# Ledger of designs, part 7: VHH binders against Phycocyanobilin:ferredoxin oxidoreductase (pcyA)

Target 1, 241 residues: Phycocyanobilin:ferredoxin oxidoreductase (pcyA), of Prochlorococcus marinus (a3pcf5)
Amino acid sequence: MLSESLTKTKLTDPLILDLLQNIRKHRSMLEDLKSIKIDPNLTNIISNEIGRELYIENEFHKAKGFRKLHIEVAEFSKNLRILHCVFFPDPKFDIPIFGMDLVKINDIVSAAIVDLSPASQNQALKYEKLLSGVDKSSFTSLREIPKWGRIFSNNVFFASLRNKSEKNDFCSVVDQYLSILIKLSKKAKPEFNEEIIQERIDFQKNYCAQQMKNEKTSMVLLKYFDEKWVNNYIKTVLFDF
Key: E = the ipSAE of ESMFold2; O = the ipSAE of OpenDDE; V2 = 0.75 times the mean of E and O plus 0.25 times the DockQ between their complexes.

## First folded at step 1 (VHH)

Design e4 (framework vhh_8ghr_2)
Fold by ESMFold2-Fast, scan of step 1:
Structure e4 (fold): chain B 241 residues (1-241), chain A 122 residues (1-122)
Amino acid sequence: as target 1 above (241 residues)
Amino acid sequence: EVQLVESGGGLVQPGGSLRLSCAASGYSISSGYYIGWVRRAPGKGEELVARIYSGGSYTSYADSVKGRFTISADISKNTAYLQMNSLRVEDTAVYYCARDEYYGSGSWFDYWGQGTLVTVSS
């Protein structure tokens, strides 16, 4: 009940707010956008316990070309803030997986990730050409892609952000990736070849399986929730297929 | 430790059939990798003849083998297969099972089997 008010109150970080506004703007351009309601006990959590404060708020939508449009905002113990976003395409459409994560510890962005991850083998070349024009020269703290991150495109962005200029530039990168996604979604037509559809299903299954190998997410959640709840959250809320 | 182990090679007459097996260990073949069969004949370059994605959802074949070869997988055995029918003398080669990860710049094989010899002769 309080989770929406708390999210609005706590979501005053200018970078997270700017990113969220940009994501919502691009999402609003999608055809047949519909809100999806999921169990609030799993998806919207608040605790005001001193020293163990947390909130988790999730938004779920679907649209033409997309089976699931997911945004998560979370704050743990007033010092760790997370913005997580994955737009999962409907496998009938030739559309990539949009993924974005921002992890902020106090005033430091320790991780900023954005990608249009291929949902089929043939998408890799197509998206490489579209993403090659995104300027990354202003970023000084690029990070190594983790082993589970082989699902990402050759143009994945992964960095720490140390100053205001880099934070503003990251917002521009996210805007450019979302703009490309929206253009691709407008051009996409339904596929009827079962083998092509099945390849896209498997790419999304693999994306979810590889993302679930990211131990950092489960380690944070296990401080606050039991293993059964954490496994259910990761497999159902974050990386379902 | 990731390993791919091929079996099923041998001598066969033109028009005959062979089934190659590729037993994978150290990872799951259904976990979003391609398994490809790559062959190399003496004095020739490598040719990718067949691929299977993540245990069976998508398959592709080189024009030289289409309609004759079938790639498949048994996820429970963590094994991929290449069924080779209507074999020709030109199919004589060492056949390698190889794991391919991501194709952003072409095929990138990160692990290879030892190879199995297929000889097609009368």
Scores: ipSAE 0.000, ipTM 0.152, lowest interface PAE 17.4, mean pLDDT 81

Design e5 (framework vhh_8ghr_2)
Fold by ESMFold2-Fast, scan of step 1:
Structure e5 (fold): chain B 241 residues (1-241), chain A 121 residues (1-121)
Amino acid sequence: as target 1 above (241 residues)
Amino acid sequence: EVQLVESGGGLVQPGGSLRLSCAASGFTFSSDYAIGWVRRAPGKGEELVARISWDSGSTSYADSVKGRFTISADISKNTAYLQMNSLRVEDTAVYYCARTEYEGWYTFDYWGQGTLVTVSS
């Protein structure tokens, strides 16, 4: 067997730990926060097979305003480390989708992304002023959004991080985006108009569909798991609807 | 079509040196791309030994090769290099040149054919 259940993290990367602490701190501010239990065979995986070592740990919660708060940490072959985080709103609430990814190869962060992605047509317009206030001028390696990334807001942050200063600054950007999200969630009231709720459902479906066009996620997992397991993991654990 | 072509592998004695080259075609080296050297020995998995980002000049190395291997790039020749010094028997492997880009941020998008490095007395 390639995989075993894991009940505690083996990841000790300082940047990822700092980001995890920051995310968990903001998550703790949400009302009605509850842990969601999911089968550990799908969610907490460890393999010690020489040359194919891997570690995947998932956390799932729900809260007022959010149908799913998801954090994933992973390490592949001791050199590739990933932190994924997506907070999916409950479609009854006017709250954007929070997404954050960090990809670190050895000591280099090749990709750092964070966004409050629109969950309705007017959210991009409504929240643009709040997001544009976040200072991003200290980063030297800002990157272009891929074609599937049309789901992101005009204020999406995407960069490679080259040194400790930029890594610290990225933690600050994530903190600011999460602070905005938490404030928005506390002010949001439930919607009862079925057409408005359906629009928000459609936006989340499109978000998941576009994220699944990123073949790089499946390519990494296919090196360690069979196609059936990978397809199930992506569709039910990462980008479910 | 994106292509990466390695050269410079061969037989070398312990303590010797080799320089591997990776000639790239089908794309221009830019801030959106990085080049890595990945090795695989029979019965072992992949190990990323070195990586270089074109615009930042940022480099990283596996602990097993730090201080012995140096990665570099010549943008004008669209070529990356791996200088391997103080070679050990355990460095014996097939070495691959591989590219990453934003859509390849989780892993390498394109791979060369590989070049064999054998360290033996």
Scores: ipSAE 0.000, ipTM 0.237, lowest interface PAE 13.3, mean pLDDT 81

Design e6 (framework vhh_8ghr_2)
Fold by ESMFold2-Fast, scan of step 1:
Structure e6 (fold): chain B 241 residues (1-241), chain A 122 residues (1-122)
Amino acid sequence: as target 1 above (241 residues)
Amino acid sequence: EVQLVESGGGLVQPGGSLRLSCAASGFTFSEYDYIGWVRRAPGKGEELVARISGSGDSTSYADSVKGRFTISADISKNTAYLQMNSLRVEDTAVYYCAKDLYYDSSGYEDYWGQGTLVTVSS
């Protein structure tokens, strides 16, 4: 094995592995895909300290239509597992923000969320028809969007998952949202109107600002890192706009 | 199905040069594939020396070889190269070519070649 490679063999959760494979499959369909560098001291962290074990792995890319394609996998104290994914569009393109989070505590998925969030005022209504075709009727534990979550579309999926059938169905929902994203990205044309571009920049800035109001991320990280490091990680690795 | 075959190793004097080749079969180099060179010297463990995307637009190097080694890929021949200049005794190692399955939706297996020995001595 490559001693500097954070091999995917460290991921043992079947749901996270299935979702990760699905996300990578869709990402591979993007044009002009290439990796981007972010400070390696912030992006890949392993500790085997007893009682404070952690594993964080990040993947960063850009592609035609996207300024940043980000996947994070993390495991804390052997029982909290997180898969976080945000595909940030290039503001020159009329493409929504893809976001997905899975939080698993022991054997229970406490949060499973996926959305194509609007990156402009016009996108909210325009994409509603495309997203409404995704069947969500099999889920029994749908959750309320938090107050900071006004950034999400009317078709955001948010649930807890307790049984294997719902976990499999969630993989299908993610696949369908990603399929829609890829199709939208292939049809998008670059915009040259500075006011339209600025609106999309402002939407992404608001998305990042609202996401940073989610205190659960910082609370987990503060158990392992100091406040300065945590703030830097959230602002530069997770929500950089 | 996936195979990586290294060649080009040998004995060379300090300050000399060698070019290692890695011929790939069972897959085609693309922007989504990463090919790397990993070396192992007795007592040192493994070190990732250089990595390149199949498209050739993304490269990285270990600090120990930066400025001396150059990685490249010939997409039409499905072959990656490591040009090694200004070789030092410390570069003595077995060099392995490895495919990073970074974008493989089907698995997490790294594919390694058999290795080629590089000895730098007088």
Scores: ipSAE 0.000, ipTM 0.095, lowest interface PAE 20.8, mean pLDDT 79

Design e7 (from e1 with R51Y D100E Y101W D102F F103G W104E S105L G106S; framework vhh_8ghr_2)
Fold by ESMFold2-Fast, scan of step 1:
Structure e7 (fold): chain B 241 residues (1-241), chain A 121 residues (1-121)
Amino acid sequence: as target 1 above (241 residues)
Amino acid sequence: EVQLVESGGGLVQPGGSLRLSCAASGFTFSSDYYIGWVRRAPGKGEELVAYISSSGGSTSYADSVKGRFTISADISKNTAYLQMNSLRVEDTAVYYCAREWFGELSYFDYWGQGTLVTVSS
């Protein structure tokens, strides 16, 4: 399977490996976890063209409480590396959207983001207190969230990572956010009120729509793929709601 | 066409000073952009040395250079500067100017060619 090969063949970056191990550890704690087979043209993309080398590797799963658990690892021209992860809840459950991105150019982490984003109005208030207990004081290069990022919680973490200590601390922040997510998922009960479910659907649609306003993703991909492929990938693989 | 052009590198003795300049063209210094200085010494990985918002002077420094280096930006000239004081042999590196556009997946999207700084006696 592609998910099994991800750590065995192409991935060598120690920070990304540590983060992947941590994400997969927490994912393994979910009930009814099963892999989803997706189009092979979208799961593992590799080019060895000199000066335009790339690979993109995708893992898709579902579980009780989650409609889609997605992990993406990508490397472009042997210098730009991206780890992208979004766990989308099943709207029947009162569970937030887990998201994280790490962007690394050679040895520099220019962006490290993690959040439990609200999937309803009441989750924004409920999770503020849970997430405020995560220590973020050790980081020296915290970043402001752009205007389209209003989808994120008040406790979204966004930073550049300066040194090995901050990279290790970021792994700890991700671990803490995932631990909270798993605990929330185990306590969540299915909802059958159509109005409440519709609110959660609308929040996930808005999350995906706002994420698509970030032109950075398309700018990178357009250097390697045509516009039709890029639009299909973003709307189908990354933000399919 | 976005370009970043570095200047001001050279040979200097330990304890000396240099000022690097990064002249930007093809975009205007605004709230949407950050400028960073990244260095790479032979046999070492890349280090983000200093970082400034192009809109108004929010700055950040690596611990290795705090108190010795100062980053600044001249919005009217669309130019960022790195003032390097009390230079050490270990500051010897190629210094790159890089732009980051503010966004969710922020990363350095444009790089200069680099300028060599050699600190030796």
Scores: ipSAE 0.000, ipTM 0.276, lowest interface PAE 12.2, mean pLDDT 82

Design e8 (from e2 with R51D E100G G101S D103E Y104W V105D W106E S108Y; framework vhh_8ghr_2)
Fold by ESMFold2-Fast, scan of step 1:
Structure e8 (fold): chain B 241 residues (1-241), chain A 123 residues (1-123)
Amino acid sequence: as target 1 above (241 residues)
Amino acid sequence: EVQLVESGGGLVQPGGSLRLSCAASGFTFSDYYAIGWVRRAPGKGEELVADISGSGGSTSYADSVKGRFTISADISKNTAYLQMNSLRVEDTAVYYCAKGSYEWDEGYYFDYWGQGTLVTVSS
């Protein structure tokens, strides 16, 4: 009954649902979209233990231009809710890494992050003008990027969201970043130069390595799972490269 | 040592008002801070009813109290307040003052709590 209540709350959270719907809408515009079969035990992870309740749901897809499209929705004890999304490009294509995280407890969003992170040196400057056109002036609680966050673009958005207006504005920012991503993906053609492909592979490896330096993710999961499981989850489900 | 001390609870008639105070020590509101008021009533889970952060006086309210409750902070007195108007029987609960912290993985969480103050709304 507790697990049903928690699942119901997750499904009825308006902000999570709005963001999830928007992400799925943009994903549906990708060419050759196909679901990826994963271990069923990693698709839905549930614990009903009192004081250590959790629910994690993972969706994996691939598409033209993308090796992995990942969405994670999670709910932990104390009403902590997380929406995590990373779209990893296929290194043969000149497409940035889309990343988004939303961390919410009760009605408060403590962290709202979205970026089109460079997957090559050239992308950082090339996409600057497109991303700088997104209006971010309405937000009052901007947060500083941690040192491991050198992987993000100069246009990374990072803030706490305190009221309904800011939550709605964040949905608009995410929509605009996704629109840019889809537009870039439709223009991209496969690359055959091995040196260029290797640079893009190295950028994605560095992205995953830097993300794994955020020990906060492992600390949350270690409250619920043993070290071996947590290491496997982070390296195989979240940041595989 | 971080400490939060609530006061101002008590018995009140429906439609009445109460002002809760939260006196903080061991940290300063002049630094970045977040203070929340969380209530727990019999048969209900924990509910964050209101919070305030120091970055610009940003406030947030649960839908159940919006338009009736107002959170504020006096930085010079290191004290946060919850003004509760148009009180209803369903507002009966123990109200806790909590110091909020922002961590990417934990989200907005409370790392220090007061002992709570009882608010009873009845005829």
Scores: ipSAE 0.000, ipTM 0.127, lowest interface PAE 18.1, mean pLDDT 80

Design f1 (framework vhh_7pa5_2; at its last look DockQ between E and O 0.10; V2 from the best seeds 0.00; counts 0 for: pae E 12.0 > 2, placed apart)
Fold by ESMFold2, look of step 2:
Structure f1 (fold): chain B 241 residues (1-241), chain A 129 residues (1-129)
Amino acid sequence: as target 1 above (241 residues)
Amino acid sequence: QVQLVESGGGMVQPGGSLRLSCAASGFTFSSYAMSWVRRAPGKGPEWVSTISGSGGSTSYADSVKGRFTISRDNAKNTLYLQMNSLKPEDTALYYCARDRSEYYDFWSGYYPEDAFDYWGQGTQVTVSS
């Protein structure tokens, strides 16, 4: 079972709690699930300095087919709340990268993003129709992906969420994307061709490199931490190679 | 122009109660979390309480939990702080503060330098016998 710190420390937001429960449910369906120990100074971070209050809580696991299963919950200055989740496949298995981010500013969901991003050439052909079949017609505030977002699938979901109905529908989209990921992971077999494995490594390195070009992540963290710490956090915790 | 005007302060004996109000204008009140911050004589600012824009989420400093209640009326653009069981240590100038920015968007890169971008003039609360 997961650390109780993520469910008990600071988090009371119903949407984030619903998403966490959904993600944890699907994670529990993975074979050989094991916790990974990471530097304690990066696992739970709390500051109570007035005007600069924050907490960051992290969960790390691995499983058959997945080298890193990461969930991060963060709150900055009591008004910026982030749920970040990335499941990185083991390159020996032809499994896409699952990524989702929820950004709440005060009571507004300004960004809700979910994708199964390709981790090998033509991988998306295996699941594109399944993702396109997920009903996304209820959303009224779809957003253009960032310019660096060519790493995403053709079915990346990006929106602002206007009301309770859209928040519930986003939970459903995340649930369905995770269900597709689990299905793909159960069918994947280990690869032995070194050139194919290297291709998959290169896809994941490119995914991480493109995400790191998003200096906005650095700008948020730099308001609270020095540059060396921020670079280490981004490379080690968020988007490692 | 954003404007925050506090009222309801005064003198009260230990164990007494006061209710502070903050009238807000010049912005979409319901889109912002709002806070009470206090400054005791010779001390720096101390955060007291925060309420989300909708009013659905509240938080309190440990020193006031169970004694103070933050609330808001978005139809009246007004923030409140009910202060019960007051102690001499609660003596301070109480400020109404707006959390920075209508939107903090990780992907847009808009991040305030400080948590609070607008403050009221403050209302004095004095707890003494």
Scores: ipSAE 0.000, ipTM 0.146, lowest interface PAE 12.0, mean pLDDT 80
Fold by OpenDDE, look of step 2:
Structure f1 (fold): chain B 241 residues (1-241), chain A 129 residues (1-129)
Amino acid sequence: as target 1 above (241 residues)
Amino acid sequence: QVQLVESGGGMVQPGGSLRLSCAASGFTFSSYAMSWVRRAPGKGPEWVSTISGSGGSTSYADSVKGRFTISRDNAKNTLYLQMNSLKPEDTALYYCARDRSEYYDFWSGYYPEDAFDYWGQGTQVTVSS
């Protein structure tokens, strides 16, 4: 029983908390779940400087079939709130990449994205029907996928959330995506073919590379940190492969 | 005391170009993201562009993307806005502003007014035939 040393998040946002709880719940369903020890300086980042207040909380775990389970909760200037989650599969396993991001300013969710991104060629075919079966018809403000978003599945969900109903619906969508992930993970067997494994490695590398092209991520961080720190954080904490 | 002084505004024909400057003093310039905000007559302030403290990252409003370029010289404590392909709709008082806090998300580019703690007096840009 991994003592939920749930580091008391400073976060008080109900939506983010709900999502976080859901994600953690599903994470707990993974076999051989273990915490990954990382630099404490990168686990909890806090600044109380007036006008530049921030906190970033990172959780890192591994499990059977997953090399890295990352949850980031961040708040900037007591207004911008971010929930970032990526579950990177072990390349030995035929499991997709789970990604979820939520960006909230005040009561507005400007960005809500969730996907099971393929981590190998044709992998998406295995779960495409499952994702497509998730009802997403209630959302009124769908957003375009960025140019670097070729890494996403055909069923990537991306929208602004306009009201409480849509926020609730998004939680449901995330829950369903996670449930699908768990099902896939339970069925996955370790691969021994080096070529197959290498392909999966390449896919994850590409996933990370494309994600790092998002200059907007650095935009926020560079207000608070120097370039060296930001680059290191992005490459080693957020997207490491 | 924090001071921001804009310059470089003027009248230009549609399709023309202007370069705005903002001289900053009274704070460690490189430690702060800086922004341009404009206010057209009868309208509220509109965020135009932001640049990180180091200058390594920039963002633009959709209305000016591809036409405007924000830059900075930290050695000179100066912020710039190169404005090309100007349109009548760009007519406004342009303000240099220091980012107080991060209120925009990296997806939408939304900026509330209170995202900035210090403003210059503004420089007038008029685009007219």
Scores: ipSAE 0.024, ipTM 0.348, lowest interface PAE 5.1, mean pLDDT 89
Fold by ESMFold2-Fast, scan of step 1:
Structure f1 (fold): chain B 241 residues (1-241), chain A 129 residues (1-129)
Amino acid sequence: as target 1 above (241 residues)
Amino acid sequence: QVQLVESGGGMVQPGGSLRLSCAASGFTFSSYAMSWVRRAPGKGPEWVSTISGSGGSTSYADSVKGRFTISRDNAKNTLYLQMNSLKPEDTALYYCARDRSEYYDFWSGYYPEDAFDYWGQGTQVTVSS
């Protein structure tokens, strides 16, 4: 089996590949999909230094309704594998923020999260009914969102995954959230009221500010990179506004 | 504060049965998924089974599926593992472990042990002869 250019075959596992294929399938349904080029020295890194091996690869796009579609795959010291994805809407459109993270060590996924996070006050109420229909009852190890995570919806999914059945169920949850996102994006019309657009800008700024309070991202990266590089990566590659 | 105390281990012949118990204290037991993890001599930890906080969902390692049953009694703050059709390969120290759920920690350098935040002292299961 051949993988896309985002990942290297020898460094990926079947769950990450299945999730990547699913994300890319839904992304391909977006109108006016175009790649965005940013500095490859910040976005695509590999090191084979013994005891400090790492691989980071980023993929960026934009589309009608979205200012930035971002996927990251990372592997640290051959032990920790991460898939990170955030689709940031264009504030002119009434579309939520899609976010997904997966952290895997050996056969255990220690963290799996997916959400359609509100990008305005009215989205929290308007879209709740669509998100509540996704069944999360089959998962054995649910996790609490930290206090900085008040940016997430009431229907955020967060769990550890133990066996193949739960990993398959998580792929189904991600598929359902993406399907809802794509349907919402196709129905959305551009907004011209500056006050409404400004509210959506402020929500995305708050989302990025709160995500940057997650010190665990900095802690991992600081083992491999200097502080200036880490701060630049977090503020310009991961959570820009 | 958090304490997990295992019991019910012992020696048994191949094909026999044992029931392990874990008494939990110092936290709201029903709010946490609980797991059994075992360590054979000279080997790393092997996850065995997990049960959700409500008891509504269970999962098992392929090596024990169909032979072991995990259960819990939230009124008594107690976790159980019923082990049937025991094999010599099941010989190990069995730990009760609380699944980590307090925070979202995506970019830490996790190991399998880091999926759990508290462990008991373990109870020995020996299947021989």
Scores: ipSAE 0.034, ipTM 0.530, lowest interface PAE 7.2, mean pLDDT 82
ESMFold2 (binder alone), look of step 2: mean pLDDT 82; pTM 0.837

Design f2 (framework vhh_5c3l_4)
Fold by ESMFold2-Fast, scan of step 1:
Structure f2 (fold): chain B 241 residues (1-241), chain A 127 residues (1-127)
Amino acid sequence: as target 1 above (241 residues)
Amino acid sequence: QVQLQESGGGLVQPGGSLRLSCAASGFTFSDYAMSWVRQAPGKGLEVVSDISSSGSTITYADSVKGRFTISRDNAKNTLYLQMNSLKPEDTAVYYCAKDSPTYEDFWSGYETSFDYRGPGTQVTVSS
């Protein structure tokens, strides 16, 4: 069974709840939205072991223009909370990869990231103008992502969030990026040139390969799960392309 | 400036024991969780053991449970790994690693797992 219900989790963080509501609202605007069923034993995990409590909840959908719409919420030891979201386009469509990550420890958001990442060589310039219009002046702790691989755009948003106002403003940034994505998806037409489609497939493969090089993901999970489970989760649930 | 320096590795026979030490400097050692990680030839990094900043919470990989013991001395800024009943499959370079409590860049793909790790110490289990 597909898990979408926050009732099954012990999620209490208002920022993550607000972000989830906004992401789900934008997702609902997509055409031909359908749930994807994945083995529920890999998608909904909960442990109440004292001092090692955790939960992981996943949602998977597909829609016109998108092969996989993925949302993950996780909490580890009641202090580390993660919201991960990647919307992977169908390579037949000229649509960027939407990615968003929020990492919160207790009351501090150490990482808040959102991007419309290029899914082809020509997208980098095409979408730069749309993303540059997003106002980031209200944030006091903007961070720069080193250019590593080619997965992020030049307009990636990356910040630490210092106060409640900035947490609310981040929701607005995410809303703006998602609004651009939805608009692009509604105007996109299917491509029939096999070389262009193959380029987009290669970009998504590279995106997943670069994300899997982030050892922090596996090392956090290895504190709670064995190596075989962690490798299976990363390759089948998070980055399956 | 964070520095981590491992010591205590070497050649040992199956069934033998070694004690690894990691000297830490350049940060408030008692504020951070620490880990031992290892890398066998041609393999990826494997987390062997974790210990919380206070020492109250400890985890072990299934492959080493009952054989290895992690500990720390916050007054000496030192992390330890006592390795007993060593097996040939324990052959690896062992690294001391400072755990980042922020887990910044968890999904970003541009940062390495640990904030900092030492240069490593070689453990070889062979007859």
Scores: ipSAE 0.006, ipTM 0.162, lowest interface PAE 9.4, mean pLDDT 79

Design f3 (framework vhh_8cml_1)
Fold by ESMFold2-Fast, scan of step 1:
Structure f3 (fold): chain B 241 residues (1-241), chain A 129 residues (1-129)
Amino acid sequence: as target 1 above (241 residues)
Amino acid sequence: EVQLVESGGGLVQPGGSLRLSCAASGFTFSSYAMGWFRQAPGQEREFVALISGSGGSTDYSDSAKGRFTISRDNAKNTVYLQMNSLKPEDTGVYFCAAEGSYYEFWSGDSYSPEEYDYWGQGTQVTVSS
């Protein structure tokens, strides 16, 4: 399926390919997996303009328990590479928000983040024990995000990656978080209480609102696109709630 | 050469107000998120407030929310912290800090001191009768 596969002619980074393979492997275990059609003019872009080369490729699916499964791969001016992934749950199900970002400049990974972010107050407590067992001792550049009403769980993984072994270990961390997500999704049952469903809707709205405050995304895109296009991309493609 | 220079600290009575300023030089100021941190006696540096490069996004610690306002003037390369309704527990050295990790797609601005690239020397705020 064309819409399921990213363009191989532009995607050559081994770390990004390994992460994509792991994400797609776990996604394939979801029930009722279906591709979602979104306007290619907004979501898939290639430019070969010298000094302004870029490609952006997006892949969208839905599945039982998930309203939107999103993967983005981007490369800017041949030196900046980004892999962004968010699996948004269907609010009828007790499933956390899976988020993963990797930002690589030349050969240096400046940011590697993965989390199962709470989609309700109860999820933060309930899932903490499952995530606390992930071994982080092999990483030399771990980073922390404070816990003051943040969208992330207490067990968010955040690091810079400097060498081959840390890059491989990050793939293992992502694999572990996705494995937990898939197990949770298979056990989840539909909720019929409107108050509980509304709380989960509100958590996803807050997640998207907080993510849209990150100006690093818009600053990169504004070098290549006008403000109206960038705003539409962020609100429609990345954080639609 | 990157420099951050704080000013505006001092002694004030409970309920009073102070405005801190941080003058920045040596980097593209509008491309950096700016934060204010404080260090109380016997404690580690803690987050107070932050503002994004454009000034479009701000965030505050629970203790600062509703009392403090962070702002910036990119034409003057300056960030400000307006502190109202000051309490004795607000006493500490206040630090200005800059975060310039331009190409990251993760949610929110950094709140950990170790994420900041550049730091000022600090300015003392004392709230006492």
Scores: ipSAE 0.012, ipTM 0.260, lowest interface PAE 9.0, mean pLDDT 82

